# VHH binders against q9p7j3, part 168

Target 1, 174 residues: q9p7j3
Amino acid sequence: MILPLFPETQVHVFVYENVSNCAAIHEQLISQNPIYDYAFLDAATILYKKQVYSAIIRALEDRRDEQMKTKTIHSEVILSLSPKTEISSAFRQFSMTKKSKNIVVVKIDSKLTEEEEFERLDKLVEGNRVEFSDEELQKLIDFKVLKKNYKLDPSTLENPLASILSSIALRGYS
Key: E = the ipSAE of ESMFold2; O = the ipSAE of OpenDDE; V2 = 0.75 times the mean of E and O plus 0.25 times the DockQ between their complexes.

## First folded at step 14 (VHH)

Design ca11 (framework vhh_6qgx_2; at its last look DockQ between E and O 0.58; V2 from the best seeds 0.00; counts 0 for: pae O 4.8 > 2)
Fold by OpenDDE, look of step 14:
Structure ca11 (fold): chain B 174 residues (1-174), chain A 122 residues (1-122)
Amino acid sequence: as target 1 above (174 residues)
Amino acid sequence: QVQLVESGGGLVQAGGSLRLSCAASGRTFEDYTMAWFRRAPGKEREFVAAITWSDDSTFYTDSVKGRFTISRDHAKNTVSLQMNSLRPEDTAVYYCAAASYEFGTPTQYDYWGQGTRVTVSA
């Protein structure tokens, strides 16, 4: 996928459910295996495609403007999901853990087609690929976690998209 | 800024043991995943062990599993590596590293020590 604002950057997003090897993936990330150069998100924290794209766009803007707060574009995507400025908080809120069962995987600066990237990633993730859509994401979301991460209240719970996007966009401006 | 200082390296006979220690200054380790890396002569730096900030989970490279143990002391801002049954191939400069988040990539560990040399003789 090519984003209109960043025509020179190819982005791929994948969703996996019933992943059996998150602990193994976690270990590879900690050991700095370069093959695992992705942003691994806990699907329980993601409700909308626009939520993910908003974070990706902000990360790319930060990189463009030389304002990244983290070391890599993928870590910047994770940070960009959070309304908080602390990197550790963002990772606690949104990153895959060894206990995760469903994940969203983001690849920035891909040199491969979506299918080729999938073939590569499919060797790393032991789970079932599902469509990257709001319909599939809403089956995997934990609303308790979502409400906590974005401090949603009864007035915003019926349509939380605007609140989520505002939180992402206005991070650091409160 | 965080400053990391390794200690405990030295010369040891094959089958022997060493305990490395890493002391931090400037910040606490409360939000840091701590790790040990090593660089053998003529080789690239490689991961050895890590202990996460989130739940104190430990991870090891395959070649050291069952022989090395990583631990941390939050009160003293230290991380240790107990190395048992040492082998000549364990000879390397060992580095302490800290990351402000759980997952590390080749460029994501923010702080590094200067290293301590471990030499294992046959």
Scores: ipSAE 0.030, ipTM 0.386, lowest interface PAE 4.8, mean pLDDT 89
Fold by ESMFold2, look of step 14:
Parts: C-alpha cells; structure tokens; sequence
Structure ca11 (fold): chain B 174 residues (1-174), chain A 122 residues (1-122)
C-alpha cells in the first residue's frame, strides 16, 4: 500500500499467529542478516490497524523532517508506537522477542508488490498468516500489556483508541 | 555515549589461543548488546559473536562455534572473546561493537572500536 501523504513510499503490513520460530528470527536479527530487514512487533501489543498506521506515519514524518532518533525507518516505527521518548523502553515494550507467539510485521520502502513481499516473508516466518484487521488483532492482543504500555486507567480501557493515538502523535510534546 | 577500545590481538600459531578484550567508557554495558565482528584480508566484515543486553544470551557464527566464547564482566565494564583452537582462517582485524537495542529489527551496532589485529600462522 501507499499512504496518501507519502506517495513514493510503499508499505506492507502482515500478521502471523502461532509463530514457532521467533527465537530463530531473533538470532538472524542479532547477526544483522539483511534478509530480515522488517519491523517485527509483538501482536500482544497491537489492538488496532490505526495504531500501526499512526506509528508508520509518525516515523515517516520524522524521516522527512530529519528528526529520526533511530538509525533505520523500521526501528523508528518501533519507537513511534511508544508514548515515551526512551528508545530502549520502546523496543522492550513493542518488539517481537524470542518468546512471542503472534507478530505484526511491517515493511517500509518495499520495491515489491504485497504478494511478492509476502512470498519472501513467508519463507522466514513459521506461522499462519491472518488478515491485518481490527477483528484479527483483537484476538491476539493482551489487554494487560496494552494497559501497561499506554498507562490506561479502567475507564479508558472501554475505548482506548483515542488515548493510544494521542500518545503516538504527541510523543515528545506532552 | 559509549567509547570502545579493543586489546589482546597478536600473532599466534595455529591451534593456539588468544583472549580479546573490549573496554567501554561512559555508561555501563548493561544497557547494550555487545558483539565482535571481524574483517579478513580481501573479505567483507562479518559477524562473529554477540552477548545480548536483555539476558546475556550468546550467539556465534557457525565457523567459530565450540572454539570461541564471548563473555561480559559487568563489574569491569568489559566484554571478552576467548578464541581457542585458532586456525589461519581466523586471521582478521577484530572489532568490538555495541547496540542500544536488540529487538524487532536487524540490530544496529552504533558504536565501534578501532579494531585489534589477530594473525594465525600455519
């Protein structure tokens, strides 16, 4: 897909459930294998499509404005999910780990169609692809993790979207 | 900011051992994933070993498994690479590197030392 504000930038988002090889993927990330150049998120931290789109847009805006805090656009997406400015905290809170079971995978600046990118990614991830949709994301979320990551109180948990999007948009300005 | 200084390189006969050390100044190592890379004559720089920030898990490239051991000393703020059973193919300049985060994307090693030369004679 192409976001209207960034017409030269092709973005793909994939969701996998029941992933059996997160530890193997993590090893490839540590050794800097360039085939794994994606943002790998823990699906337990993602409730809405708009949460992911807002982080992507924030990362692309920061790149456009030469204000990125991390070295790559994929790492900037991970930071942009966080309400706080501390990079290491954002990665601890939102990234896939060796113990993750379900993941959301983002590719920015893709030179491939969605189908082609999926074919590459499917060779790397041992799990079942599901639709990138609010319906599927709600099956994978951990609300305890969501509440902790965004410091939501019990009343906000009934409709957390606005609070989450505000946190992403206003990071560094609150 | 972290500044890295390697030491311990030198000339050794095949089958011998060397211990490389990397001292960090500034913030403690507990905030960083540490790695060793090497560049052999005529080749690109390659990953050798890493020890993770999150739980001190270790990773090794296949050609060094069972021969090299990476370790971290939090009190001395150092990381070491014990290299046993050295082969002429291990001849390279070895670099210490550090990354502020390790999850979710290929690890960005933002800090690098100057390198220490290791030469292994047949």
Amino acid sequence: as target 1 above (174 residues)
Amino acid sequence: QVQLVESGGGLVQAGGSLRLSCAASGRTFEDYTMAWFRRAPGKEREFVAAITWSDDSTFYTDSVKGRFTISRDHAKNTVSLQMNSLRPEDTAVYYCAAASYEFGTPTQYDYWGQGTRVTVSA
Scores: ipSAE 0.551, ipTM 0.797, lowest interface PAE 1.4, mean pLDDT 88
ESMFold2 (binder alone), look of step 14: mean pLDDT 80; pTM 0.823

Design ca12 (framework vhh_6qgx_2; at its last look DockQ between E and O 0.83; V2 from the best seeds 0.00; counts 0 for: pae E 2.6 > 2)
Fold by ESMFold2, look of step 14:
Structure ca12 (fold): chain B 174 residues (1-174), chain A 122 residues (1-122)
Amino acid sequence: as target 1 above (174 residues)
Amino acid sequence: QVQLVESGGGLVQAGGSLRLSCAASGRTFEDYTMAWFRRAPGKEREFVAAITWSDDSTFYTDSVKGRFTISRDHAKNTVSLQMNSLRPEDTAVYYCAAASYSFGTPTQYDYWGQGTRVTVSA
């Protein structure tokens, strides 16, 4: 897809459930294998499509304004999900780990159609692709993790979207 | 802030062994994924081995698996690479590197040592 504010930037988002090889993917990321140049998120931390899009938009705005805190646009997406500016905390909270079971995968600056990008990604991920939709994300979320990551109290847990988006928007004004 | 100093390089015959050490300065050494990379003459720097900050899990490029062992001494704040059954193709400058983040994306090693030369003679 193309975001209205960034018309020359092609973005794809994929969701996989029941992923069996997160440890192998993690190994490839550690060794800096360039074919794994995506943002791999733990789906247990993602409830809404807008959560992901807001993080992507924030990362792209920071790149445009030369305000990125991390070395790549994909790592900046991971930071942008966090309400705090501490990079290592954001990665601990939102990134896929070797123990993850379900993942959200983001590709920014893709030169491929969604179908072509899926074909490549599907060779890397051993899992079942599902639709990137609020309906599917709600099946994969861990609400205890969501509450902790965004410091949601009981009154906001019924409709947490505005609180989550505000947390993303308020991070790191420095 | 991390400063990395390698030692232990040298000349060794094929089939021999060599142990590289990397001394790391910093109160946050335990929060770093440590790695060894190498660069042979005229080639790109390539990944050799890593040990993660979270649980000391180890990773190796296929060509060294079973021959090289990465380890970390948290008390001495050092990381080591034990290289056994050395081959002429292992000849390279070896670099110690550290990264404090990069889960979920390709790891960015932000700190690098100066390198130590290893030469394996036939």
Scores: ipSAE 0.376, ipTM 0.749, lowest interface PAE 2.6, mean pLDDT 87
Fold by OpenDDE, look of step 14:
Structure ca12 (fold): chain B 174 residues (1-174), chain A 122 residues (1-122)
Amino acid sequence: as target 1 above (174 residues)
Amino acid sequence: QVQLVESGGGLVQAGGSLRLSCAASGRTFEDYTMAWFRRAPGKEREFVAAITWSDDSTFYTDSVKGRFTISRDHAKNTVSLQMNSLRPEDTAVYYCAAASYSFGTPTQYDYWGQGTRVTVSA
């Protein structure tokens, strides 16, 4: 996938449900295994495709402008999902944990086709791939977590997309 | 800035035990995942063990599982590595490391100690 604003950067996004080895993946991340160079997100925290794209764009803009707050583009994506400026808070809110069951995986600066990247990633993730769509994401979301992460109230719950995107875009400007 | 200082290294006979300690200054460990790495002579630095800030989950490289135990004392800003049943192949300089985040992407450790030498004789 190519984003219009970043035509030279190839991005891939995958969704997995019923993942049985999140703990093992987590261990590989802790041990700094370079083959796990992805952003692993808890699907329970993601409601929209645009939410993910907005975070990716924010991260790429930060990199372009040499204003990244984290060390890697993938960690910057995780940070960019959060309305908070604290890196630890962002990871607590959005990153995969050993207890996760469903995940969204983001690859930036891929040198592979989507199919090739999938084949590579499929060796690392033990779960069922589903379509990256709002419909599938809505089946995996935990609304309690979503409300907490973005401080949604009854007035914004009917259409939370605008609030989520605003939170991402205006991080640090509250 | 966080400063890390390792201690507890030394010479020990195979089958013996050592306890390494890492003391932090400048910041608290409240938001840091702590880890131990080691570099053996002629080899690259490798991961040994880690304990997360989020829920004190522990992780170990396969070769030390069942022999090494990582723990932390939040009140004292220290992390420890209990090493039992030591082997000659455990000989290395051991480094303490700290990361402000530890999950979702390969962990980046921002702060490192100077290391403490562990030598295990046959």
Scores: ipSAE 0.397, ipTM 0.757, lowest interface PAE 0.9, mean pLDDT 92
ESMFold2 (binder alone), look of step 14: mean pLDDT 80; pTM 0.820

Design ca13 (framework vhh_6qgx_2; at its last look DockQ between E and O 0.93; V2 from the best seeds 0.81)
Fold by OpenDDE, look of step 14:
Structure ca13 (fold): chain B 174 residues (1-174), chain A 122 residues (1-122)
Amino acid sequence: as target 1 above (174 residues)
Amino acid sequence: QVQLVESGGGLVQAGGSLRLSCAASGRTFEDYTMAWFRRAPGKEREFVAAITWSDDSTFYTDSVKGRFTISRDHAKNTVSLQMNSLRPEDTAVYYCAAASYDMGTPTQYDYWGQGTRVTVSA
């Protein structure tokens, strides 16, 4: 996939449900296995495609402007999901953990087609791939976690998209 | 900023044991995942073991599983590596490292010690 604002950057997003090896994946991340050069998100924290795209765009903008707060574009995507400026908090809020069951995987600067990237990633993730859509994400979301992460209140719960996008866009501005 | 200082390296015979220690200053270990790396002669630095800040989960490279144990002392801001049944191939400079986050992407270790040399003779 190509984003209109970043035509030279290829991005792929995948969703997996019923993943059985998140702990093993986590171990590979800690061990710095370069094959695992992705952003692994907990699907329980993601409600909209636009939420993910907004974070990706924010990260790419930060990179373009040489204002990244983290060391890699993938880590910057995770940070960009959070309304908080603290990096560790963002990762705690949105990253896949060893306890995760459903995940969203983001690849930035891919040199492969979507199909080729999937074939590569499918060797790493033991789960069922589902469509990257609002419909599928809605089935995997934990609303308690979502409310906590973005401080949603009853007035914003009916349509939380605007609040989420605002939180992402205005991170660091209060 | 976090400053890391390793100690405990030395010469040991094959089958012997050593205990490495890493002391942190500047910041506490409470928010950091701690790890040990090693660089053997003529080889690149490789991951050895890690212990997470969140739940003290431990991870090891395959070649040291069952022989090495990583642990931390939060009160003393130290991380240790107990190395048992040492082999000549374990000969390396061992480095302590710290990361502020350890999930979601390949972990970035931002702080490094100067290293301590471990030599295992046949």
Scores: ipSAE 0.837, ipTM 0.918, lowest interface PAE 0.5, mean pLDDT 94
Fold by ESMFold2, look of step 14:
Structure ca13 (fold): chain B 174 residues (1-174), chain A 122 residues (1-122)
Amino acid sequence: as target 1 above (174 residues)
Amino acid sequence: QVQLVESGGGLVQAGGSLRLSCAASGRTFEDYTMAWFRRAPGKEREFVAAITWSDDSTFYTDSVKGRFTISRDHAKNTVSLQMNSLRPEDTAVYYCAAASYDMGTPTQYDYWGQGTRVTVSA
């Protein structure tokens, strides 16, 4: 897909459930295998498509403005999901871990169509691809985790989207 | 600022053993994933082994599995690479590296030592 604010940047987002090889993927990340250059998120932390798109937009804005705090655009997406500025905390809260069961995978600056990117990613992830949609994401979310990550109180838990999006957009600056 | 200092390199005959050590200054390694990389003549740097901060899980490139062992001494804040059954193909400069996080994307090793040379003669 093309984001209207960044018309020359191709972005693809994929969702997998019941992933059996997160530990193997983690090994490839540790060894810096370049074919794993994606942002791998734990789906238990993602409720909305707009949550992911807002983090992508924030990361792209920070790249454009030379204000990124991490070394790659994909790591910046992970940071941008967090209301906090501390990098290690953001990764612990939002990243796929070797114990994750469902994941959201983001590719930014793709030179491939969505189907071509999917064919490459499908060789790396052993799980069931599902649609990137609010309907599928709500089946995979852990609301206790969501509440903790975004400090949602009872009033915001009724409709958390606006609170989450403002946290992403307004995360503090140094 | 973290500084990493490797030691233990040298010349060894094929089939021999060598133990590399990496000491950190400036911060403890409790929060870091530590790795060894190597650069052979004419080649790019490649991953050798890592030990994670989360649970001390270890990882190895295929060519060294069963021969190399990475370990961490939490009290001394050192990481070691025990290299057994060395082969001429293991000849390289070995670098200690550290990353603050190792999840979600290809790991960014932000801290590197200057390297220690290992030469394995036939």
Scores: ipSAE 0.697, ipTM 0.850, lowest interface PAE 0.9, mean pLDDT 88
ESMFold2 (binder alone), look of step 14: mean pLDDT 81; pTM 0.836

Design ca14 (framework vhh_6qgx_2; at its last look DockQ between E and O 0.92; V2 from the best seeds 0.78)
Fold by OpenDDE, look of step 14:
Structure ca14 (fold): chain B 174 residues (1-174), chain A 122 residues (1-122)
Amino acid sequence: as target 1 above (174 residues)
Amino acid sequence: QVQLVESGGGLVQAGGSLRLSCAASGRTFEDYTMAWFRRAPGKEREFVAAITWSDDSTFYTDSVKGRFTISRDHAKNTVSLQMNSLRPEDTAVYYCAAASYDWGTPTQYDYWGQGTRVTVSA
């Protein structure tokens, strides 16, 4: 996928359910295996495609403006999901963990087609790929976690998209 | 800021043992994943072992599994690497490292020690 505001940057997003090897993936992340150069998100924290795209755009804007707070574009995507400025908090809130069963995987600056990237990633993730859509994400979301991460209240819970996007966009402007 | 200081390196015969230690100053280890890396002569730095801050999970590179053990002492702000059955190929400068987050992306270690030299003779 090409984003209109960033035509030179190719982005891919994949969703996996029933992932059995999150702990093994973590081991590779800890050891800094370069073939695992992705952003691995807990699907329980993601409700909308626009939520993911907003975070990606925010990260790319930060990179463009030389204002990244983290060391890599993928880590910046994870940070960009959070309304908080603390990096560790953002990762605790949104990143894949050993307890994760469903994940969203983001690749920035891909040189491969979506199909080629999938083939590569499919060797790393032991789970079932599902469509990256609001419908599928809605099946995987934990609303308790979502409410906690974005401090949603009853007035915003009916349509939390605006609140989520505002939180992402206005991070650091409180 | 976190300052890391390694100790315990030295010369040892093949089959011998060493215990490396890393002491932190400035900040506590409570929120940091700690790791050991090594750089052999003429080679790039490589991951050896890590212990997470969240649940003390341990990870090892394949070549040291069953021989090396990483542990931490929260009260003393130290991390250790027990190295048993040492081999000549384990010869390297060993570095202590700390990361404030370890999930989601390949881990970035923000703080590094100066290293301690380990030499294993045949």
Scores: ipSAE 0.811, ipTM 0.906, lowest interface PAE 0.5, mean pLDDT 94
Fold by ESMFold2, look of step 14:
Structure ca14 (fold): chain B 174 residues (1-174), chain A 122 residues (1-122)
Amino acid sequence: as target 1 above (174 residues)
Amino acid sequence: QVQLVESGGGLVQAGGSLRLSCAASGRTFEDYTMAWFRRAPGKEREFVAAITWSDDSTFYTDSVKGRFTISRDHAKNTVSLQMNSLRPEDTAVYYCAAASYDWGTPTQYDYWGQGTRVTVSA
């Protein structure tokens, strides 16, 4: 996929459920294996497609404006999901961990078609691919985590999208 | 802010052993994943071993598996690399490195020591 504001940037997003090898993926991340250059998110923290795309757009805007706080566009996506500016807390809140069961995987600046990127990623992740859709994401979310991460109150939990997107867009301006 | 100082490098004969140490300063480094990298002459810097901040899990590149052991002493705020059965191809400058997060993307090691030289003679 190409985002209208970034027409030269190819983005792919994949969702996996019942992932069994998060620890093995971690080994490759810690050794900086370039084959694993993705953003690996815990699906328990993601309710909407627009949540992910808003973080991608924020990361791309910060790259364009030379305001990135992390070294790669994928790490910047993880930071951009957070309403706070602290890098380590964003990673603790949104990244895949060894306890994660379901993940969202983001690739930015892909030179491959979606099919080609999926074929490569499918060799790395042991789990069941599901559609990147609000319907599938809603099955995987942990609402307690979502409420905590975005400081939602009971009145906004029925329709939290605007609050979440505002938190992503306004990070650092309060 | 973290400062890293390596020590323990030197000259050793093939088959010998050497222990590297990395002292971290500043606040406690328990919140950092610690790693050793090395750069051999004419080669790019490569990963050797790491110990995670979250649970002290250890990781090793294949060429050192079974010969090197990474460990952390939380009381002394140090990380060590015990290197046994050394080979001439282990000759390199060894760097201690630290990262404030170790999940989600390939780890970004933001803090580096100046390095300690290890020479393994035939």
Scores: ipSAE 0.643, ipTM 0.833, lowest interface PAE 1.1, mean pLDDT 88
ESMFold2 (binder alone), look of step 14: mean pLDDT 79; pTM 0.820

Design ca15 (framework vhh_6qgx_2; at its last look DockQ between E and O 0.94; V2 from the best seeds 0.75)
Fold by ESMFold2, look of step 14:
Structure ca15 (fold): chain B 174 residues (1-174), chain A 122 residues (1-122)
Amino acid sequence: as target 1 above (174 residues)
Amino acid sequence: QVQLVESGGGLVQAGGSLRLSCAASGRTFEDYTMAWFRRAPGKEREFVAAITWSDDSTFYTDSVKGRFTISRDHAKNTVSLQMNSLRPEDTAVYYCAAASYDYGTPTQYDYWGQGTRVTVSA
């Protein structure tokens, strides 16, 4: 996919359920293996496609404006999901961990078609690919985690999506 | 303000052992993933071992598995690398590194020590 404001940037998003090798992936991340240059998110924290795209857009805007806080665009996506500016907190809240069961994987600046990128990623992830859709994401979300991460109050909010998207777009403004 | 300081390097004969230590000054790194990297003369820096902040899980490059052991002392804010059965190819400058996040993307190590030299003679 190409986002209208970033016409030269190819983005792919994949969702996997029942992933059995998050610990092995983590090992490759720690050793800085460049084959694993993706953003690996815990699907328990992602409810909407728009949540992911808004974080990608925010990260790309910060890169364009030379305002990135992290060194890579993929790490910036993880930060951009958070309403807060603390990098370590964002990673604790949104990243795939060794204990994750379901993941969302983002590739930005891909030089591959979606099918080619999937073929590479599928060799790295031991799990079942599902569609990147609100329907599938809603099966994988942990609503307690979502509400905590974004400080949602369901008794006062009729549309949590708007609050989530505002948090992503407005992070760092006072 | 914060520094990582390595110690314990030196000259050792092949088959010998050394223990490297890394201490943080200025602040605690107990919420950091700690790693050792090494750089042999004329070569690029390579990963050796890491220990995660969250549960002290350990990781090793293949060439050192079974010979090197990384450990952390949370009370003293130090990380150690016990190097046994040393070989001439282990000769390098060893660097301690720390990362504030170790999940989600390839790890960015934000803090580096100046290194300690290990020389293993045949």
Scores: ipSAE 0.536, ipTM 0.782, lowest interface PAE 1.5, mean pLDDT 87
Fold by OpenDDE, look of step 14:
Structure ca15 (fold): chain B 174 residues (1-174), chain A 122 residues (1-122)
Amino acid sequence: as target 1 above (174 residues)
Amino acid sequence: QVQLVESGGGLVQAGGSLRLSCAASGRTFEDYTMAWFRRAPGKEREFVAAITWSDDSTFYTDSVKGRFTISRDHAKNTVSLQMNSLRPEDTAVYYCAAASYDYGTPTQYDYWGQGTRVTVSA
């Protein structure tokens, strides 16, 4: 996928459900295995495609402007999901853990087609690929976690998209 | 800022044991995943072992599994690497490292020690 604002950057997003090897993936991340150069998100924290795309765009803008707060574009995507400025908090809120069952995987600066990237990633993730859509994401979301991460209240919970996007966009401007 | 200082390196015969220690200053280890890396002569630095801050889970590179044990002492703000059944190929400078987050992407270790030399003779 090519984003209109960043035509030179290819992005791929994949969703997996019933992943059995998140602990093994975590081990590879700890060990700094370069094959695992992705952003691994807990699907329980993601409700909308636009939420993910907004974070990606924010990260790419930060990179363009030489204002990244983290060391890699993938880590910047995870930070960009959070309304908080603390990096560790963002990772605790949104990243895949060894306890995760469903995940969203983001690849930035891919040199491969979507199919080729999938074939590569499919060797690393033991789970079922599902469509990257709002319909599939809403089946995997934990609303308790979502409410906590974005401080949603009854007035915003019925349509939380605007609140989520505002939180992402206005991070650091409070 | 976190300052890390390694100790415990030295010369040992094959089959012998060493215990490395890493002491931190400036900040506590409470919120940091701690790891050991090593760089052998003429080779790139490689991951050896890690222990997470969240639940003290331990991870090892395959070549040291069953021989090395990583542990931490929260009260003393230290991390240790017990190395048993040492081999000549374990010869390297060993580095202590710390990361404030360890999920989602390949872990970035922001703080590093100066290293301690381990030499294993045949």
Scores: ipSAE 0.837, ipTM 0.916, lowest interface PAE 0.5, mean pLDDT 94
ESMFold2 (binder alone), look of step 14: mean pLDDT 80; pTM 0.830

